# VH-VL binders against Sensor protein DivL (divL): the designs that were tried, part 1

No score or structure here was measured in a lab: all are predicted.

Target 1, 212 residues: Sensor protein DivL (divL), of Caulobacter vibrioides (q9rqq9r547to758)
Amino acid sequence: NVSYELRTPLTTIIGYSELLERADGISERGRNHVAAVRAAATQLARSIDDVLDMAQIDAGEMALEIEDIRVSDLLLNAQERALKDAQLGGVTLAVECEEDVGLIRGDGKRLAQTLDHLVENALRQTPPGGRVTLSARRALGEVRLDVSDTGRGVPFHVQAHIFDRFVGRDRGGPGLGLALVKALVELHGGWVALESEPGNGSTFTCHLPETQ
Positions, changes and structure headers below are counted from each chain's first letter, unless a header gives other numbers; antibody chains are not in Kabat numbers.
F, E and O stand for the ipSAE by ESMFold2-Fast, ESMFold2 and OpenDDE, each averaged over both directions (binder to target, target to binder). V2 = 0.75 x the mean of E and O + 0.25 x the DockQ between their complexes.
[cut] marks letters that were taken out.
The coordinates of atoms that the task and the answers printed are left out; those that the model quotes come from them. Centres of patches stay.

## First folded at step 13 (VH-VL; from g3 with light chain Q55E)

Design k2
Fold by OpenDDE, fold request of step 16:
Structure k2 (fold): chain C 212 residues (1-212), chain A 123 residues (1-123), chain B 107 residues (1-107)
Amino acid sequence: as target 1 above (212 residues)
Amino acid sequence: EVQLVQSGAEVKKPGESLKISCKGSGYSFTDYWIAWVRQMPGKGLDWIGIIYPRDSDTRYSPSFQGQVTMSVDKSITTAYLQWNSLKASDTAMYYCAREGYDSSGWYDAFDIWGQGTLVTVSS
Amino acid sequence: DIQMTQSPSSLSASVGDRVTITCRASQSISDYLAWYQQKPEKAPKSLIYAASSLESGVPSRFSGSGSGTDFTLTISSLQPEDFATYYCQQSYSLPYTFGQGTKLEIK
């Protein structure tokens, strides 16, 4: 299992880095270095997961575990997972879920993963004092999940390619995250969309069918 | 090292065709837009257009629309700028440049430039 | 198209001087503004992106500021290697457009 072989040492690096960050007798400079190692290892783990998941999807080997999911819980859990990062970035993270959105049939893990990538992307784009909003509504035979931000938006010529597979993440580029969002949503029988204007933020939308 | 290397200087006559090249190396070629910029002798910078190597999505400046053609060969990580019929007024330095990512993860400034290709068109 | 107007078109300064170059856009471009340095017979070099972000390897004496329509490039203490032509460029919308340039000469 390639995933296990790669994740195990990364978990070790991350774990020991965290321990060192909390250890006594370490200089401030040393602590900063350890934090950098932890951050790098965490990023690497994310990248590996993205690559492996994408490969699995491409191979047609990713099977969805379909269950009934309360959409409101899905959004709230995503908010909770990203709350610390949002706070560190000085960004308000809000959830706006319609009361009647109800349940959706889907893979809870994969939908959570989808939202995590969208929220992470939104937070990277949103400066301090900004806002990221998770929302959901049911209409026209589908459930719509939105992640909106008040960031600098996406250049017009880039928008059509925003879900492309980028192999690099220079300067915090999109990497494979958005491509994976597209792939996971499509695996659910849905589709993704972007509404954005430079200087006026972005809204990423996942259109999911009501029934799987 | 990330770099763009352009083809050598060209001396042409009016009416001749020309295709100059820009080879990218040290990075994922298909992940970055490539822009072309003209600089006439002693003048400023003029944006010609931009091309996305992954699918050859191309956008031209209105001033250059129909006058030049941008293309790419992904297999050799090379971008091209082509004229079907050169004019004396096409005499200039031509730069290719990579549109890099910003801190927000989107395309922004031209962070890598080729060394330029001097094109001289004279009778 | 968005027009970019730089000022001044040229200026003379001495080593150690504080130099300021301005760029004005014909409409709001948010922070989609870059600054470039070009030396004679050389390709342009990226200095600033996103109006105020310093490119990697660029000396800290360079700084950019502004948003909307008015932008500024500042060199806090001019060095001999800084004499060159500087250009602003908007990346807000296509077609991309450059300022006319500012030639910085030694006094």
Scores: ipSAE 0.861, ipTM 0.937, lowest interface PAE 0.6, mean pLDDT 94
Fold by OpenDDE, fold request of step 16:
Parts: structure tokens; C-alpha cells; sequence
Structure k2 (fold): chain C 212 residues (1-212), chain A 123 residues (1-123), chain B 107 residues (1-107)
């Protein structure tokens, strides 16, 4: 499919860029150029995935594969996937999962995708020396997944629109990632929320039902 | 090219109505808030308000609340500022400006400005 | 409302000089501060956002620093085209507010 056709060459570009970054005999300037290529390819891959997934959701064609998921594993795996980027950004990435959270019924792939988008957003918002925390708790018949950051927060007038679809990225922006988070969580029968104050970071919350 | 182009200078009398425009181009118009700023002759910059083109969410400065109305026509990527009854004290340069994203991906400063619309109100 | 106070209101300098303009907020605004340059009969131009980030196309001689309540715009070596009025603006909360401006004139 289209996704595969676009993802494959990007994976190749990213992979070889990474290899070159670690290669001997590369000048500092060259290494910086390779890093830029890797970054651009990675961003393009993310953008393509977001567009395609959103299109699938809009078409009502995204079916969830429901299974039992250990919430702690979900968080830990998300942490593991983002660890390198966190380290490069000088950001501490922590997981705080209550012992009694246990299992939820959901689509493991899509929930992982949801966390990845939230963590990615958090890392972009958090300066070096900051902290991103993934947490989960069970309460009131739902499992709450939180991704908190110590970044600069979200302006109050923007908060109501934070999950909108943003296509333009002149200098960045939330893109489609947060919109996808909302869509994916809602597909699970849940809802999303933002708590944020300018200068005091943000917490994105996914409220997921215990059962589907 | 990303730009905001405003309508031409206006000469009005007190009591008259006025609607000036600000057309955005070169970017996703609905993704960025548009602010209006007043600058009276020889004075500093005064923030009037800001509007989100996607759904016309509007926020006004208390000083301008009820004095002006912001609106948007998304189909032609144009923002508007209007007065129902102009006063001599409304004489000023009016700028529209896009509230751009910062490097971290959030709204921050006005990165793109219109060229301004001079409004002169005199009897 | 958050009041923004610039200092000085005006100053004279020569080409090549190091120039510093300060902006103080009446309360903490974190790094939600922008600097603008305005030349006569022209629209303001964005210089700095997020207190210290340089806008695209702005010469590197411009720099911003500060957080909380005290902020500074610095021109390391003043050029002829830099004579203008400068404004700070907080975007921490609505209503947005500007400093009163600093007019930089040629000595």
C-alpha cells in the first residue's frame, strides 16, 4: 500500500544516516549534515504516517484489534522507544505506574502509537534538564494515562484547540499528532484532556475505559 | 511567500461604520491566530484582540471589548476588523499580525505582520 | 493586566556601539516575551521570540536574554539600519501587552 511504499525508502534513509553518523572518518560538518538528513527523513515519516492514519480514521476504516494489555508494559515500552531521543535532548524520561493498574482491553498498537505521539510532543516541548513522565492509574472505572512535561506549557487561549488538526509547520507546531491522539483514544471509547499553565509544563491525559 | 495584506487607507467621519481586511496567503490560514494591533499617531502598540480563523474563537482586550468586532472569512483567508460607529479617537494605524509557532511548537510571537491600514476619523 | 516597562525610553548611540534595551514585566511571564523592531511608517518586524530565540533572517548581532520578569535585547554592534523603535511584548497571558517602546537614535 501507499504507506509501505513511502515508509520503506524513508526507513532506508534513516538507517543509513544513522550508520554514517557512527562511521569513522566523517568530518564534524559531514556528521552534522547526515544528522540533518536523518532528522528530516524521520520527520517526513512521522508526517506521512499521521496523514494516512487520519485519513483511515476519517473514512471509518480503522478497526481496533482489542486484546488484554498490561498497562505497565505499555508505558515501559513507550519509554524504551523514546529513550534515545530523550537522552539526546537532555530530558529525563520517567515512568510512574501504580501496581494495581493491571490490564486494560484495547488495541496495543494504537495505544502505543498514542503514547508515542504524546511522548514525542512532550519531548519537543521540554528543554534540556527537564522531565517527561509517563504515568497510569486506575480509577472510576477507567484507566488514566498521563504524559507530563516540564516544558513551557500551552497558552490558555490555545488549549481549547490543542487537539485540532494542524497542517502548517512553518516553525513547528503540534501537527496532526495530537489530533490523532484524540481520535485514537476516542476510537477506544475514551476521551483526552489537557492541563497546562504557561511556564509550568503540560499534562496530557488519556481516559480509557477498563473494558471495550 | 507567507504574507498578510491589508486593505487601503480609510478616511471617515465620526459615526460612520468601517470594516477593514487582512488577507493571509502562503500558509495554512486556519492554523494560526490573527491578532489586531492599534498604533495611534506617534504612540506605541496596543493589542486589540486575537481571532482563531478555524472556528472564529475571539478574544478581545478589555479596552477594546464592545468597541470593535473581529471576524474571518476562511474561504478567502481573510480576517476583518470592524467598527459600527467610529470616533475621532479611533484614528490610528491598524495592523494585523499572525501569531506564529515557536521552536518548541507552540504559539508565541507575531511573526508575520500586515503592512497596516491607516484609519483617519475627522469631522 | 501585565505591565511591560522598557528602559530606556530613548537612547542615542553610534554605529558600532553595543546597545542594550531592557524590559521588565509586572509579574513573571516565564520566557513568553518577544522583541520587535519598527521603523518609521513601517510595520513592526519580529526580532526575538521566546525571550531568546532569533527569528529567521534576523542578523546575529541581535540577541535576547532573560526570564521571569527581566529581559534584555542586545545589539552587539549597531549598524545604520538598526536605528528604529523597539518594543517588547508579553504573550504569557491575555490581554497581550507591549512595552512603551525604546527609540534608538543616531548620536
Amino acid sequence: as target 1 above (212 residues)
Amino acid sequence: EVQLVQSGAEVKKPGESLKISCKGSGYSFTDYWIAWVRQMPGKGLDWIGIIYPRDSDTRYSPSFQGQVTMSVDKSITTAYLQWNSLKASDTAMYYCAREGYDSSGWYDAFDIWGQGTLVTVSS
Amino acid sequence: DIQMTQSPSSLSASVGDRVTITCRASQSISDYLAWYQQKPEKAPKSLIYAASSLESGVPSRFSGSGSGTDFTLTISSLQPEDFATYYCQQSYSLPYTFGQGTKLEIK
Scores: ipSAE 0.860, ipTM 0.937, lowest interface PAE 0.6, mean pLDDT 94
Fold by OpenDDE, look of step 13:
Structure k2 (fold): chain C 212 residues (1-212), chain A 123 residues (1-123), chain B 107 residues (1-107)
Amino acid sequence: as target 1 above (212 residues)
Amino acid sequence: EVQLVQSGAEVKKPGESLKISCKGSGYSFTDYWIAWVRQMPGKGLDWIGIIYPRDSDTRYSPSFQGQVTMSVDKSITTAYLQWNSLKASDTAMYYCAREGYDSSGWYDAFDIWGQGTLVTVSS
Amino acid sequence: DIQMTQSPSSLSASVGDRVTITCRASQSISDYLAWYQQKPEKAPKSLIYAASSLESGVPSRFSGSGSGTDFTLTISSLQPEDFATYYCQQSYSLPYTFGQGTKLEIK
């Protein structure tokens, strides 16, 4: 399993980096270097996962494990996972779930993964003092999951291509994250959308059917 | 190394057709928009248009709409700008430029430029 | 179209001087503003993106500031290699538009 072969050493690097960060007797400069190693390893792990998941989807080998999921819990758990990063970035991370949203049938793991990618993207786009909001609504036979940010927004000509698979990251870039979001949502029988205006933030929407 | 390399200088007469090229290398060509910019002799920069190599989505400046055509050959990572009928007023330096990502991961400024192609149109 | 107006069109300065170039947009462009440097017979070079972000490899003496309609490029201490023409460019909406340029000459 290629995933295991790549994940194991990365987990080790990440783990030891974390331990070193908490160790006594390390200079500030040293601690910064360790933090950089941890960050790089974590990013690499995420990138590998994205590539492997996309490959699995492309091969038609990703099967969804469908269960009943409380949508509010889905959002709150995503908020909890991203809270530390939001705090470090000086960004307010809020959840707004309508009372009548209730349950959705889907793959909890893959929907969580979807939200994580969207939230991570939003946090990268949002400067200190900004806000990222996770929200959910039920309407017209679907559940709508939104991740909104108050960041720079997306240029108009780029919006139609925002979910493309980007390989080049000379200066960063969206990578495969948003493409994976699209793929995962589509596996659920849904579709994704972007509403954005330069200078006025973005809203990424996952349209999911109520039932599979 | 990331770079854009443009075709050589052109000397043409009015009414002739012309197609100049811009080859990208050192990066994922289909992931970045390519813009074309005109600079008339001794003048400033004029944005002509921009093209997305992945699917050839094109956007032209109104001033250049119908006057030029942008295209791409992905197989050789090359963008093109062409005229069907040149005018003397088309005499200028033409640059291709990559619209790069910002630090946050979105499209922004032109971070890579070709060396330019000088086009001279005279009777 | 969004009009970009630079000020001044030209200026003379000496090595070591603090130089400021202004760019004004006809409407708000948030921080979608880039600065370029162009030397004679050369292609433009990117200096600043997103109004205040320094491009890789650009000396720290260059800085950009502003948001909305008014933007500034500052060279804290002018060096001999900095004499060139500078352009601002908005990337807020299409068509992209450039300022008319500012020629920085040796005094």
Scores: ipSAE 0.856, ipTM 0.933, lowest interface PAE 0.6, mean pLDDT 94
Fold by ESMFold2, fold request of step 16:
Structure k2 (fold): chain C 212 residues (1-212), chain A 123 residues (1-123), chain B 107 residues (1-107)
Amino acid sequence: as target 1 above (212 residues)
Amino acid sequence: EVQLVQSGAEVKKPGESLKISCKGSGYSFTDYWIAWVRQMPGKGLDWIGIIYPRDSDTRYSPSFQGQVTMSVDKSITTAYLQWNSLKASDTAMYYCAREGYDSSGWYDAFDIWGQGTLVTVSS
Amino acid sequence: DIQMTQSPSSLSASVGDRVTITCRASQSISDYLAWYQQKPEKAPKSLIYAASSLESGVPSRFSGSGSGTDFTLTISSLQPEDFATYYCQQSYSLPYTFGQGTKLEIK
């Protein structure tokens, strides 16, 4: 399909760029150019995947594979997947979740994807020395998953549009990631919110119903 | 090539109406806020307001609220600044600019500017 | 409204000089500050965003620093093409506001 036709050439570009970055005989200037090509290709591949997932959801073609998921494991696994990036950025990545939050019913793959997008966003916004915290609580008939950062925050006028589908970005940036977070949480019957004050970080909250 | 192209210079009399345009090209027009900025002769920059093309969410500086109207036609990727009745004090250069914010607050400056539209209002 | 005050209002300097322009906000704006260069009869051009981040294509002799209320634009070695007026702008809250400008003239 379209996904396969686009991913194959990008995977090839990423792969050969990686080989060139590590090859003997390439100049330092050449290595820098290859690294820039690899970064751009990697970002494009992510954007394509997000577009295709969004299209599948819009068409009603994404069926959730519901299972019992331990919330603490969900958060710890997300932390593990992002630990290298957090360390490279000089950011503390923490999990604060008690076992009494227990289980939720959901699609483990899609909830992991949701957290990965939120953590990536938080790390991008958080300068060295900052902190990103994954947490959860059970309240009011739902489980709330929080991703909090001590980063730059979000300007008030931007907050109203933070979950829009940004598909044609020319400066780089989060793209469809937050829109996909919203779509995946809504597919679970939940909703997502942002609390932020400019200069004082951000908290994204996924509200997931205890059933479905 | 990302660019904003504005309509040409205008010479008007007090009381006349005017609508100037700013056409965006080379980027996803609905992903970015567009600002209007005034520069009076020999003076600095005054922020007029911003508009979000996707839904026309519009925010004015208090100094300009009710004095001008910003609008967008996203089908032709064009933003507008409009006066119903010009005053001599409206004589200025008017710029449109793309706000560099995306959904995460990245690029928080006006990264692309139009070339400007000189508006002269005189008897 | 957050008021932005630039200093100096004008400055004359020679090629090779180190030039410093300051900008003070009337309240804390964290790092939500941008710097623009405007040459005569031209639109402004973005130089610095987020107080210290250099826009793509801007020469490395330009740098920005500061957070909170006090910000600085520095040109480490002035070049003839740097003749322009420089503006700071806060993007912390609406309405956005600019400093009054600093006119830099090459001797």
Scores: ipSAE 0.605, ipTM 0.805, lowest interface PAE 1.8, mean pLDDT 88

Design k2
Fold by ESMFold2, fold request of step 16:
Structure k2 (fold): chain C 212 residues (1-212), chain A 123 residues (1-123), chain B 107 residues (1-107)
Amino acid sequence: as target 1 above (212 residues)
Amino acid sequence: EVQLVQSGAEVKKPGESLKISCKGSGYSFTDYWIAWVRQMPGKGLDWIGIIYPRDSDTRYSPSFQGQVTMSVDKSITTAYLQWNSLKASDTAMYYCAREGYDSSGWYDAFDIWGQGTLVTVSS
Amino acid sequence: DIQMTQSPSSLSASVGDRVTITCRASQSISDYLAWYQQKPEKAPKSLIYAASSLESGVPSRFSGSGSGTDFTLTISSLQPEDFATYYCQQSYSLPYTFGQGTKLEIK
């Protein structure tokens, strides 16, 4: 009920902001201001959903909706959703997936959510001219989904805490996103790893077990 | 306002114990590493170590390992630096500092510093 | 441990001068380099992180550059409040280390 109470006003703000953004008689400056309001409201709605999802997982109340998912489609759809952000940041966003990786059993919505958080993190870490790569491979009873970037990398002592639930960092950052990634992958019976060297980018790997 | 507020100056004798404090306010204390830095009179800055308040993950400079103990009490958002047996060579200014995170979210310099605690150890 | 060497150790300058301070690391540290300003009997203040990124509230006359082993802090037009000691610090790996400092004095 709390979820409904928070989402309804934000949906209204997003909807009317979108209509104003397209309206005749609005100046270009006015359109830019309304677009900024819509973006902020959209981000707030997403943050609220992340908090509620994490709480639901902590309570043991999230039920996965398992289906057959083509891994290549999962990666291509994640790329498509993030292309605008990548272009705005001057970052190349690529997909590299062997055609024989095939299918995985999982919750398509939650795996998409997982990749979206990883891609957002990678784009944030990668300066203009850099690259973010979505890839997958199948090996020895699991599928590995990789999100790699050519960004600044992560200091070793920071790596120990990268999946923490960051509540109140006063700059942009992962917030709850990476903690949610870990939780969602673990609900699928998998695990998440980070490989990084300062100055040499980062690779996040989701290890997802096969159907049995 | 984001602040680190340290305990007051201390005058001690060799062999005595001491625990100084650094209280964080105005930010999420458990989201940031806290460092301790020593400055001997007329000298530069020496990094003592860092501690992560969420789980007390602690990393010391090799030159300070075994000489001091860092700890936190996250319920009162306070970090501590402690000596079991002070030496005259421990006379210095001691700062706590927060490790910041840049706009990409992972690491920045020490962006907030405490005012310092002067420790004087003399016979 | 990574050693940080600053040059010069002290420097005299006048208000309005352009000032350059250098810092060299004993190995590559990518861009993991910070600059601090410390006035007498005060805590250090962060100026620059990631070699060239200016901290919030720091005047635009301060700038940083460099990557790898060689780094520079520049003050384009020195002001009276800029007379202080400046330290570089590598944040590439633990233990973190500081340069020995550069004292900037009124000529």
Scores: ipSAE 0.626, ipTM 0.819, lowest interface PAE 1.7, mean pLDDT 89
Fold by ESMFold2, fold request of step 16:
Parts: sequence; C-alpha cells; structure tokens
Structure k2 (fold): chain C 212 residues (1-212), chain A 123 residues (1-123), chain B 107 residues (1-107)
Amino acid sequence: as target 1 above (212 residues)
Amino acid sequence: EVQLVQSGAEVKKPGESLKISCKGSGYSFTDYWIAWVRQMPGKGLDWIGIIYPRDSDTRYSPSFQGQVTMSVDKSITTAYLQWNSLKASDTAMYYCAREGYDSSGWYDAFDIWGQGTLVTVSS
Amino acid sequence: DIQMTQSPSSLSASVGDRVTITCRASQSISDYLAWYQQKPEKAPKSLIYAASSLESGVPSRFSGSGSGTDFTLTISSLQPEDFATYYCQQSYSLPYTFGQGTKLEIK
C-alpha cells in the first residue's frame, strides 16, 4: 500500500541518522548535519501521516473506535509524550484537571492525536521560560479540553484561518495539524475554538459532547 | 525562487479605471496573505490592505476603504489592485508584498516585495 | 490606529560608524515590530521581524531591540551599501502602520 511504500525509506533515513548521531568519531559539525537530516525526515514522516489521515476523513472512511476514556489519563499521557520537547524548549508543561471531569466517550488514539497537535503548536509558540497548560472541565453537556500557552498569541487577521490546510511549510508552522484537530473533533460531534490576544498567549478549546 | 512580479508603469487621466497586477511564483500562493502598499512621490509607506488568496478574505486600511479594490485569481497566482475612477492624488508607486510566517508559524514581516508599479494620473 | 514615530527623520554618518534609529508606538505592540530598508528607486527589503529577529541573508551588523512601545534598529559598523531609508512597521493590529522613515546619508 501507499503508506508502506512511503514509510519504509523514511524509517531507514531516521534510523541511520540516529545511529550516526551516537557514533564515535563523528565531528561536532557532522553531528549537527545529521541532526538536521533526522529532523527533516521526522517532519516529512509526520506530514505524510497527516495527509493520509486527512484523506481518510475527507473520503468519509475514518471510523472512530469509541470507548470510555478517563480524561485525566488522556491529559497526563499527552504531557508525558511531550515532556522531552518541552524541556528542550525551556517550557513548563502542566496538567490541571478537576477530579469530577471523569470519563468521556471517544476514540482514544484520535483524541491523543488531537492533543498532541495542540501541544506541539503551543510549544512552538512559547519561548523559553513560558508555560503550556493542559486542562479539562465538564460543563453544559460537554467536556472541554483546553491547551493554553503564554506565547506570542495569534494575529487577529490570522485567527479566522488558523484551521486551514497549510501546504507551504518553511520555518515550521501549523501545516495540517490544526486542520486535523478540527476534523477529528468534528468527527466526535464537537467543535474547536481559539481565544487569543496578540502578545498574551493562546487557548485552544475542544468541545466534546457527552452523548454522541 | 520566490518572487512577486508586478505589471508595468501606467499613465492615466482622472476618471479612468485601472487594474494592476502582482504575480506570485515559487511558493504556495494560497498559504500567504498579500498586501498592497502605496508610496507617494518623496513620501513614506502607506499600507493599503491585505488579502488572503485562499478565500479572498480582504482587510482594508480605513484610509483606502472604498477607494480601491483588491482581488485575486488563484488559477494564475495573481493579485490585483483596481480603481474605478482614478484621481490625480492616486499618483504613486504601488507595491505588493507577501506576509511571511515566523518561527511561531503565524507572522513574519513582509518578506517578499514586488518591484513596484508606478501609476501617474494627470490631466 | 497605532501611530509609529521614528527618530531621527534623517542622519548623516560615515562608513564604519555605529548608528541607532528609534521607533515609538502610540500603544504597546508587544514585539510585533518589523524594520525595512529601502534604497532609492527600489522596493523595501525586510531586515528584522518580531522586534529582534534577523531575516535570512541580512548581515549580522544589523540588530533590533525593544518591546512594548520603544524599539531600536542598530547598525554596528556602517557599510557603503547601508545608506538608505529605514522604516519600522507595527503588525500588532490592523490597519498595519509604518513609521515616517529615517533617511541615512553619507557624510
């Protein structure tokens, strides 16, 4: 299949890059070049996965595997997966979840994917010394998952387009990640919102209905 | 090579219409806002407005609202600035510029500029 | 609208000199400030974004600083190609606005 044909050479490139980064006898400059290659290959692999997931959703072919998910576990696992990146960026990554939020009906893999994209976005926007907070609350017949950052915020004219499918990545940026967040939350019958003031950080909220 | 190429200089009379163009190449045209900037002879830079090619979301400076129209043709990666009725005070150099993405992914300065289109309006 | 005021309007300097141009916003714009260089009969060129971040290909003798309302562009050792007009621009909110420009001339 197409996925296998694309993944195999990228896995090989990433694997050899990791071996070279740990190899004895490689210069500091050589180690920097290898790190750049690994980063580019990793980013390409992510982009391919995002494109394939978006194509499945567009075709109406993504079926959710609904289960009971403890919301606190969902947030704590997302924190654990991003801890290394937060440390590299000098950013505090926190979880704030009230005990009474309890369970949500949803696809654990896809909700984890949703949170991972939001956390990645928040870390990218947040300079060293800043903070990213994952939180949840139950209200008004839904569960709300929040990812807040103390970063640069989002320019006002961009906010209406923040969930677009961006193809041209140069210095990083949202790419397909936020478009996937919107699509995955909508598959759960929910919706996603942004609250941001330029210079004063951002909060993304996933509104997930309790019943369907 | 990422570039914006503008149409050639124009000499017009008051009351005439005009449409000037800005063709983008070498990048994903629909992922970046395009701005128009006016520079009157011997003067500084005036921001006219900005347009998002994907859906034509358009934001004008209050000073230019109703004075000019911005538009886009995605199929030929071209932005336009149009006057229905030129005035002598429209005499200026007009630049298009692309709004770039910064490391946070939302905004860099206008990182690519067109070469400019001189518009002269005289009786 | 956010008013941007540059100082000085013009200055004269020699090759090798250190120069500083300032830009003041009428309200806080955080770090949403860019600097441009414009040579006669040419389009502006981006130098600095986010107040202090150097655009790709811009020489390291250029630097930007500031946050809030007060910003500076510094050229540490002038080169012949640096004689131009410099503009600041706020990107905090629409409408975007430019400073009136600072013309840097050879003595």
Scores: ipSAE 0.644, ipTM 0.828, lowest interface PAE 1.6, mean pLDDT 89

